# Designs tried in a protein design chat: VHH binders against Uncharacterized protein YOR385W. Part 38

Target 1, 290 residues: Uncharacterized protein YOR385W, of Saccharomyces cerevisiae (q08909)
Amino acid sequence: MRGFSGQPLSDDDNYRIEKTQRNTIPERLHFSRERNMPIASIFGTRGYFVFSSEQSYDKFKQTNFNISTLDADGVGVPLFHIVQSYNVIGKITRSSPDFYIYKYVLQGVQDPPLYSDCKVICQDKVFRLCKILYCEIYAHQGFFETKYDFFYPSKTQPVKKYQIIKQSNMRDLYSTLDGMRFRWHVKFYSDHFRLMFLDEDRLNYSNSNQKERQKPDQGKSKAPDFVIGHYTRTFSDILPRSTSKCSNLIIGEHSKPDSLGITTVPDLTQEFACQGALIHYLLHIERERK
Short names: E, the ipSAE of ESMFold2; O, the ipSAE of OpenDDE; V2, 0.75 times the mean of E and O plus 0.25 times the DockQ between their complexes.

## First folded at step 21 (VHH; framework vhh_3k1k_2)

Design y2 (from x7 with Y107E; at its last look DockQ between E and O 0.42; V2 from the best seeds 0.47)
Fold by OpenDDE, look of step 21:
Structure y2 (fold): chain B 290 residues (1-290), chain A 120 residues (1-120)
Amino acid sequence: as target 1 above (290 residues)
Amino acid sequence: QVQLVESGGALVQPGGSLRLSCAASGRTFSEYAMRWYRQAPGKEREWVAYISRSGDTTVYEDSVKGRFTISRDDARNTVYLQMNSLKPEDTAVYYCAAHEYGFLDDEEYWGQGTQVTVSS
């Protein structure tokens, strides 16, 4: 088991994730590590691929997309594949998804299928790799906002769903996940999104600031943003290569440090990754329209 | 590449019924999720119905719920759209689409369409 020494994420303050054990922060957000998740495009394919680690992406590249050798952790296999639906044009009803997110699932061959609609990609004596429809994203354009509904049809009942809201006049995205509120914040002229947890204190502050935009009360020190993740665009692989890294997701995680493959990615991380994948796609669409 | 051929389109009266068929070529029909679309004159193509690869999941556009039924017969490589209680608003060219995905692939195939006209 060659221990893929995870290159420590450069302590660049710009990509810092807060690690806290504060009681005011949900335990699920008490991160012990960061997961760097490359988003890449593959020549001749649609959409984008999200990898569970840089090492996984690198291995994938090195093998030229050959997944004939599966390891127990699934390093070298994408975690997600996000694509835009062909039927985006003429959507009259909310009944068709705008985006699909496929998940790659690695299981033992003797294990019962985790998902009913599993497309077997490859199988050896020990492992079976499947691709499944993991998430459907439905976009609803309103007058003041666009809502993105995330639907996980493959998950057991109750079906997990959450929503991202983007206001028309803002680039930020707001999400509610398991009762927790999050904000993807982006500065003007930047493609760097910071994922922030919005605690009750901060929620109250944000609501108050909308009302109090009248009086610059100088004194109340804005509690620092609790940053739990990042989306960053990378320019490194602009050249038409077989594979090009387009962006990175950096997400706080409570997991073993040596977890680099697709088999050990926590659900919360996966959800954030799905959101990040959507953000990436939306940015792409915006750029193509210009 | 899978070829899809729609059939069953006809002129029917309001309140009538029609069954559309879409036959797929090849041997991998069971690997496709199937959808019906329709396009009325001067309108955009709209989604009508979906059936999963396994056939266990079906979804319908709201305007056709309760009236239309999508089904599949894998042994015949065919997907069906049973249309009941047809309305003039259902007049359109109906298209069948097959959706498949592989390791890195995601592809959709389309038929040529079949004309459904609902008129008194």
Scores: ipSAE 0.533, ipTM 0.795, lowest interface PAE 0.7, mean pLDDT 85
Fold by ESMFold2, look of step 21:
Structure y2 (fold): chain B 290 residues (1-290), chain A 120 residues (1-120)
Amino acid sequence: as target 1 above (290 residues)
Amino acid sequence: QVQLVESGGALVQPGGSLRLSCAASGRTFSEYAMRWYRQAPGKEREWVAYISRSGDTTVYEDSVKGRFTISRDDARNTVYLQMNSLKPEDTAVYYCAAHEYGFLDDEEYWGQGTQVTVSS
């Protein structure tokens, strides 16, 4: 979307996800709606903040967060805060940063604590807002590829681990999650990444050593790309000296249309959002090198 | 602010064991998750182990899993790294780190490091 700069929009459905049922696609990926998650920078802070909806981002800007304006859904506070790990004291390494992702958690004051390691930010008579260290991303840069290991420290569950792989000469990223394989694909000369599920037919097509014309089989049934999300850059009216929206992360999910705050974001959406937050930060780092 | 001091680094034969300590001064140690990192000469720093504030969650890099154990003693403001079955590849300066965060900010604290050398 280039609406701010006066550039023509190429396609109104360019940022849509696939919603059509297919029996080759796991049911957990049969999404009914898109969640638009703004990613923003806040002057005087480091890193970036991911919001659960455009409405939540707008309310945060309008109120500069005020716990008395939050409803039970938690509209008006960030969902995630991603930061790059500090380099060695007095030494800067430019090639293999690690990242941390904090999560904001809203609880009723009378509800039992769900996280033993939460840090209470504030509370009133109704709500308690906490911040936890939700995800740690460890980079392992090799000559041919960089691997990003995602770790989710949690008291109540074994730590989940998954990996994103970026080859040194390519911008696309590949990940696995719960036995499913995905690709964040970026078009030539673009900052628009499409998150695609790689089903068995798509994997077989990608692994073929033969050109399409060498096998003119009219009986073939290959499905279109199964797109479940997007990362795209946006331009805010707010100047860089303040809170500025940098990009949008659009993720398919199972949720009700009124799920706008942080308390009702599905777990799967949160996992994809962590991947998207990393992509955002990697693009920022690449731009700073130029 | 927090000051971290590592100790216990030594020269050890392959297959040997060593325990590193990281003593903290300043605010209550139990308010921080703690990490160990290592850096070999001419290489980038790499993550080794993590322990949560409560101590009930620990995570390890694959290459040290099963050989290294992180633990904490909040009464002594100290975190430990027990290192068993040491290999020459474990040779590095080892650093501990603590992590503090607020509503919109975060900060890391690092020690000066302690040298571990594993050689025949």
Scores: ipSAE 0.442, ipTM 0.687, lowest interface PAE 1.6, mean pLDDT 77
ESMFold2 (binder alone), look of step 21: mean pLDDT 82; pTM 0.833

Design y4 (from x7 with Y50R; at its last look DockQ between E and O 0.01; V2 from the best seeds 0.00; counts 0 for: pae E 14.0 > 2, placed apart)
Fold by OpenDDE, look of step 21:
Structure y4 (fold): chain B 290 residues (1-290), chain A 120 residues (1-120)
Amino acid sequence: as target 1 above (290 residues)
Amino acid sequence: QVQLVESGGALVQPGGSLRLSCAASGRTFSEYAMRWYRQAPGKEREWVARISRSGDTTVYEDSVKGRFTISRDDARNTVYLQMNSLKPEDTAVYYCAAHEYGFLDDYEYWGQGTQVTVSS
């Protein structure tokens, strides 16, 4: 079993994820590791594919999309496939999804389907690979902001919904997950988004700074941003290959270190990955319009 | 490739009802999520309703909520749009669409449409 030596992303300070056990930080955000999740395009296909690891992406490339050999962890299979709806133009009503995110699900053949609308992609004696509609994204354009509603149709009780908000004059995206507030922050002229958790102290600071834009109070050292993830655009596969890596998501995670496949990705990581996939798509759309 | 044929379009009075049908060719109808679209003269095509592969999920455009019902009969390879309380604003060519996804693919197939006219 030749270990796919994925080059560890160099601990470049630029991609650092804060690992903390501070009591002021929710336990769910006490990360023990980080997950690198490549986003790729495949020639002749629509949308983008999110992989659960670099190793998974590499295996996918090496096998030329051959999924005939499924391992228990699902290495070599994409986690998500995000696509834009065909009828984005002419939406009179905001009731149609703008984006779809499909999830690849690996289960035992004898296991009951986890999802009702599971399309079987392949099956062997041990495993069944399905593709399901995992998430619908509805975009609502307002005057000052665009809202993106994430709807998970396969989750029946309770239906998990969350929203991303983008202000018209800002590139940053704000999201709330399970009562936790997050910010995708991007610097001007950069495509590097940092995912930050907004703790109460920081929320208060941000609210105060909106009011206090008047007095440059010099002294209060801005508490360092609690960075829990990254979106970065990669230029490595510029050549029209069958498969091209377009970007990377780096997400903090509390999971076993050897989790590389699609079967062991925590829900929170999946949610961030969905957000990252959307960000990637939005950036693409923006570039095409220019 | 699936072929879709819409039928049931007619001239009806305001307040009337109409049932559209869309018949799909082939044996894999259950693999498609189905949708209805409409296009009024001089307007863009707009989404009307969708039904999941399993039929368990239906979603409607706001203007048709409570009036239109999408359903499917897999045994007949047919999707329906029951339209009640029709309004002049519902006048359009109605199109059926089949949505499928494969391992790496996502496809939508369209019918030729059927004309619905609501007029006094």
Scores: ipSAE 0.632, ipTM 0.811, lowest interface PAE 0.6, mean pLDDT 86
Fold by ESMFold2, look of step 21:
Structure y4 (fold): chain B 290 residues (1-290), chain A 120 residues (1-120)
Amino acid sequence: as target 1 above (290 residues)
Amino acid sequence: QVQLVESGGALVQPGGSLRLSCAASGRTFSEYAMRWYRQAPGKEREWVARISRSGDTTVYEDSVKGRFTISRDDARNTVYLQMNSLKPEDTAVYYCAAHEYGFLDDYEYWGQGTQVTVSS
């Protein structure tokens, strides 16, 4: 009955993303909107799929991978597919990853191949949909923490890398990206993670809603959260032998509201989506152990 | 808990320079990111500059960028704000703050402030 009638998250029902143009926040985090990216299980497949929008997920449910025409923006196909590796020896020796993240890319059929190692999933007269290896995740479990190294392999450019750290006694995850620090914060009995920017420019007195002309502020104050994303579990009804939405990943970004397909997802959003996909999978693994 | 004491505030002429200092006592100074804020009369407190725990990253409010420089000396448990090309609109009480990154919430500790007045 597990996963059959899942419960909604019982804490933190505010999914607001901070939107600011203040110079105290790195320009890359000057977001204009939230992107909702459903994470789904597809019947008969391993792992989980991340979609670029609710509209893309809804369209995909109607066609699955039996697509006769491809949309130019890539609406109705997944963005990412995360799977766990079963190569135990390769994991122990660090010669193979613990997780693979594949990306779906849209190419014109007459354009030169951009990704020579891609697997063609489907094609119409105008476009082909390819699946490429996008990210490899290596887990390094220690006594006090587990480190997840994200590698973005490329045959033509230097490999990009970043790390997520999870303390053994805590559920929060911490990441660094291009010198910026982030926390995926979760309350003890919740599966609602808040992605927060941790840089020092989050404290402005105006955010504290208080003025005191009688004395200087000499106390301690709680720094306001600068929330840039959310991971939350979703409830799904019974649909036999079908695609089932498991969760939503909500990420701040700078984009137009009509940016619905896979071709227009910003790079930073994609990096946070990979982190959210890992979180989803880790929660699944924990639930299956119980 | 950390205690902060600002110093160096003064009356200066427009175009002048001033160096503010903020001495920290208590817990290890290197565990904190450090920030400067200012509050003009009748206005809310606003940030001015920040420096990371390592000192490698500095960020400035647009109106002070290129004129102010934040730096830290961890051996002396002190953060500085070098203020050049001062303008009348820089007149304020300047506060330093120590930012503590917490597991659940971040915290900030504040000093008492030092008055900077830019006037002919």
Scores: ipSAE 0.000, ipTM 0.291, lowest interface PAE 14.0, mean pLDDT 76
ESMFold2 (binder alone), look of step 21: mean pLDDT 82; pTM 0.837

Design y5 (from x7 with V59L; at its last look DockQ between E and O 0.01; V2 from the best seeds 0.00; counts 0 for: pae E 17.0 > 2, placed apart)
Fold by ESMFold2, look of step 21:
Structure y5 (fold): chain B 290 residues (1-290), chain A 120 residues (1-120)
Amino acid sequence: as target 1 above (290 residues)
Amino acid sequence: QVQLVESGGALVQPGGSLRLSCAASGRTFSEYAMRWYRQAPGKEREWVAYISRSGDTTLYEDSVKGRFTISRDDARNTVYLQMNSLKPEDTAVYYCAAHEYGFLDDYEYWGQGTQVTVSS
């Protein structure tokens, strides 16, 4: 009898992150694993939803969007909801729109509110799920670049302001977060962005003046890329009038493999996920213009 | 399900001051964080200022920080934008906005705008 032929397997995952521990790399970036965060669209809604894990996305679909009993870790609910501002219609110039990122927050019903401006979504006897306006992204288009300013309006958390810069005529994005510099790099023909940390050696190489004759003391070879995350577009759902997975964010973090729910996502991972959600939306907007 | 109406826009000399008002009707005003935006002819709409639902948090665009002040009076369902040291670059239609959101959706409410003109 003829056995079933398996599909080809790939042992290589081009979505690996760098796990080097050395003093040129901040300890905060000495990651132990990758978190896969699906980005999905939901029929009858606008914008996109970021999930904390594949398992959380799958559970969300299986419950048919009904959240009547809450998991302690928040598996089966979205982490973020990113939307484009309504009011870009009727503009006489083509500008990059503004965006809002809502966050879903799970707390015990007896705990004090973590955020001052939250909307209760649902509650059981133990847990309360709420939604907040977590981040506001404002675009400022200049001649050579577009700057995206990130504002966090909650008084309960440290107020943060950071920026993403997109150079004109290039797809790459640069960001600064907590004094660290990063690059989301993409090749011309691809929608696969690689999030790279720009350490001191790489910053000097990237920021070299044309007057400089010699590179920093590492010789003539470029230092290897320090990749800490990825954005990739995928199609996994084709059901009409339903939820569709559009893409994945893969972000390095310090966590256990069983960290699946929204309560388990480290703060730094959340910040990179906000950057990745913006990238997703910008790619969507570009594709709609073709 | 909320309506916003801006007022107070005028023609003013550089260095002058104006106070804009945004009156809200419909649902309870105290349930909304409020924002001011502006749009000059031929330019994108730009965020200007934010005030939280509680009023405890305010944020400003860098170009207006120190010159503009957002405030709210929940008893009168009104948000204000005090604009001092006005510059010709501040010439724009000014809009107020509010956000409402649920489990999988969100809504933005916008006023019709009020014109501010700062003479060069």
Scores: ipSAE 0.482, ipTM 0.705, lowest interface PAE 1.4, mean pLDDT 78
Fold by OpenDDE, look of step 21:
Structure y5 (fold): chain B 290 residues (1-290), chain A 120 residues (1-120)
Amino acid sequence: as target 1 above (290 residues)
Amino acid sequence: QVQLVESGGALVQPGGSLRLSCAASGRTFSEYAMRWYRQAPGKEREWVAYISRSGDTTLYEDSVKGRFTISRDDARNTVYLQMNSLKPEDTAVYYCAAHEYGFLDDYEYWGQGTQVTVSS
């Protein structure tokens, strides 16, 4: 059983995830590992697929999309499928989502369905693979900002909701998850987004900088950014291939090191992955308009 | 591939009512989320109403809320749009759409449309 030793992403400082156990940082953000999540397009299909690991993506490619053999961890099966809604045209109300994110769910055949609206994709003697509508994203364009509402209708009541805000003049995205504030930061002319946790100190700094735009940069050492993830675009999608890796998500995670498949992805990681998928799609739309 | 056929379009007076039907071919109607769209002359196609696969969720465009009702009959492979209190602004070709998803697929099927004209 040759352990697919995922080559540790080279410690390129550019993709570093901060691992801390500081008491000032929420325990949920005390990461023990990082998850590399490829985002890919498949020729002839809509949208993009998010994989739970590079190994999973590779296996998927090797099998030519044949999922007849399921393993317990679901390696080789996408985690998410994000698509743009057909309802984008003529959307007058906030009642129609702009994007759908489907989740692939692997369960034991004998297990009760985790989700009520489960489309069975394949089943063997041991496992059942389902596809579900996992997340609906509603875009609201304002004068100064665009808001993206994330709804998870398949989750137990109360329905989990959060919002991403993009200011009109900025490429950065801000999100709040379970009371925690995050920023997807991107440099000018870059498609590399860094996911940062905004702690109280940093929030205060950000608020103060808006007020103190008038006071000269007194040397207050900007607290280092707490980077917890990355979105990076790849150039592999230049040629139409059956399957093309378009980008990578790198997300800090507190989980077992051997978690490569779709069955063991923590909820927080999944949420960030959904955000990353949206970012990817938005960038794509932007490029097409140009 | 599912075929959708709209029917029920007519000329009606303002304040009148009309019921549109969309019949789907095949045996997998229950797997489709269904939507109604409309396109007025010189305007873009706009979303009107949505009903989930289970029928438990319905959504409406704001201008039709309270006036239009979407429903489905899976036994008849048909989705309906009950339109009440019709206005001239409701004049359009109405289209039915079926949405399904598979392993790697996300599909939308469209009907040919039915003309609704609201005029005095």
Scores: ipSAE 0.627, ipTM 0.830, lowest interface PAE 0.6, mean pLDDT 86
ESMFold2 (binder alone), look of step 21: mean pLDDT 83; pTM 0.849
ESMFold2, look of step 22: ipSAE 0.000; ipTM 0.147
ESMFold2 (binder alone), look of step 22: mean pLDDT 83; pTM 0.845
OpenDDE, look of step 22: ipSAE 0.601; ipTM 0.816

Design y6 (from x7 with E31D; at its last look DockQ between E and O 0.04; V2 from the best seeds 0.00; counts 0 for: pae E 19.0 > 2, placed apart)
Fold by OpenDDE, look of step 21:
Structure y6 (fold): chain B 290 residues (1-290), chain A 120 residues (1-120)
Amino acid sequence: as target 1 above (290 residues)
Amino acid sequence: QVQLVESGGALVQPGGSLRLSCAASGRTFSDYAMRWYRQAPGKEREWVAYISRSGDTTVYEDSVKGRFTISRDDARNTVYLQMNSLKPEDTAVYYCAAHEYGFLDDYEYWGQGTQVTVSS
């Protein structure tokens, strides 16, 4: 049981994730821990890699991408690889994805493949590492909003789909997962996104505030935002190194025991990680256009 | 590196049919998702059709739905585009593309293209 020897993320209020067991909050969001997920770029490669932990990222760097030794948890292997489609310019229809997210999957050699379209990356006597197309993201630009459809082709019954909406005049992103509503909120001139769960009370407040933007209602103390995650840009690896950490995802998680590798990342965490990866990519695109 | 060679382009009349072929070099054809693109004069290159590695999934651009069919023959390392009910608007250079991904990489390979002209 290799203990989470990761430096406790400093309780910096800026990166706090709420841990609650309130009945008004879905059980799935009763987090017991947080997962720190580095997003990195690798020189000579496209897109970005999401790691399941800082330790995994560090191990990956130390091994210089040599995955000759697989451990049972998959520490040192990226969880996701997000890339932009080559055909972004030629997209006339909604039928071509704008982004691909690949997932690295570690299984026992004797285990049946979890995914039908698995490309074996490496295999030893005990483990098989595969890369699969995990998620396709389709961007739809409207007049007032851009919609991002997440499609998981490997999840056949039922096919899991969800959408992120970005309003044209706002940087915030809204998503709905399994009936739960979320907001990636970012302050002006910041690249720090806070992932918030929008409970019924807050939904009502948000809807009311759109109407009441007229009356400065003085007194009603805004219920504190239920923050369940963070996206933060990191400036640490500015130098073109073989591997550069670009950002961090911090996601609340309800999982025991603590795992650092790719084998035990909950589905909800993976979904948020996919969203975070997209956010990262979008920010990158925006920066390049300036 | 895989080489792709398109063939089958021709001059045809409106309403006619044409079958394009794209032959891939190498032994790992099954590892590639295949796509057809086209580029008309003065226009941007646009995707036309997609077929997955397994061949189980096909996707088409809306303007070609019902008229074009993408298929693959792994034994021949070839992807096809059957084009029926051709229109003048289908006039373009058609390109074949192979998409693969490795551990840290994803690659797209392109052919040189084949000219399709639909004219009365």
Scores: ipSAE 0.577, ipTM 0.807, lowest interface PAE 0.6, mean pLDDT 85
Fold by ESMFold2, look of step 21:
Structure y6 (fold): chain B 290 residues (1-290), chain A 120 residues (1-120)
Amino acid sequence: as target 1 above (290 residues)
Amino acid sequence: QVQLVESGGALVQPGGSLRLSCAASGRTFSDYAMRWYRQAPGKEREWVAYISRSGDTTVYEDSVKGRFTISRDDARNTVYLQMNSLKPEDTAVYYCAAHEYGFLDDYEYWGQGTQVTVSS
């Protein structure tokens, strides 16, 4: 199967994103570059780790968590760690999430703590690296669909949440983020997901008043959907007892080309990375059931 | 801006029940996910319950699960917290909060709070 078996992707599986300045696409989606975010497994740990760049992943492979010097941009450390909860009773009673996403954050050693519950991973004379609970994911299985609620807890800030919906009869995932609708589309026999923006403003084509005449019976009134990200699988590292690269997320963003570490990943990119991490984990779970 | 007004706080005996209401006015209520928080004397404010914009997803803090139920009525622009099997440890000021989704420009709105006391 394409992508899943490690076979080369076809032209239909192009992993480029659209770069546009068209006014029918929200300005937040007028991306300037693509960020490649490797997903890896680390020997001796549960779950999967998301890195902010290939360069950050490559540096991490040399040190693992034995880090003596922290880079100011946070290159060479993970961005996220997603773990499946094994508390079956807590999941049934909704007392615990189905997945946790932890985030690695870099602070100056003189800065105030992010949370009283953060875990210090390492520290040098200038910086400390902390691991915090960033997102909880709750699964709600219905007859026709499964809903995944992304819940961003905070003791000092209001909780932020959005939802991904998976229909029972297909592999595609749909999400709504800040009023924008998206689709992670995958062909049935592939593991290459395309993240697409879905334009819902069909009847208000280019103009909300009746200034512009429209052609009768068009059946379309919006800009075409366009691709803003990808999930693809690889088998680049398969050595035992080591870090293994499992897949890549490619996500459009507004950032400078030298934004390689965890400190400069845009918030929108982080949200899509959390969605991609869930997709990766769901594919893993499906493979283990076969 | 949305305005939030909590009500229904009272003194109640252990094992009793109480329903809190949070009435919203201003912008469309359906734009907001709604939350209940509580703050006991000498403690930090803590999350209690969550309900999505659509109302089809609810989440609870572990210590209240099975005893508390959050719901919303969009026709009345109101969110509720039904509290059953109340314990002295539930004594707190309860706040409702609304959060407008938009992760670059997130906004938070809070009510004034309503006192719940479980004693005697």
Scores: ipSAE 0.000, ipTM 0.114, lowest interface PAE 19.0, mean pLDDT 75
ESMFold2 (binder alone), look of step 21: mean pLDDT 83; pTM 0.841

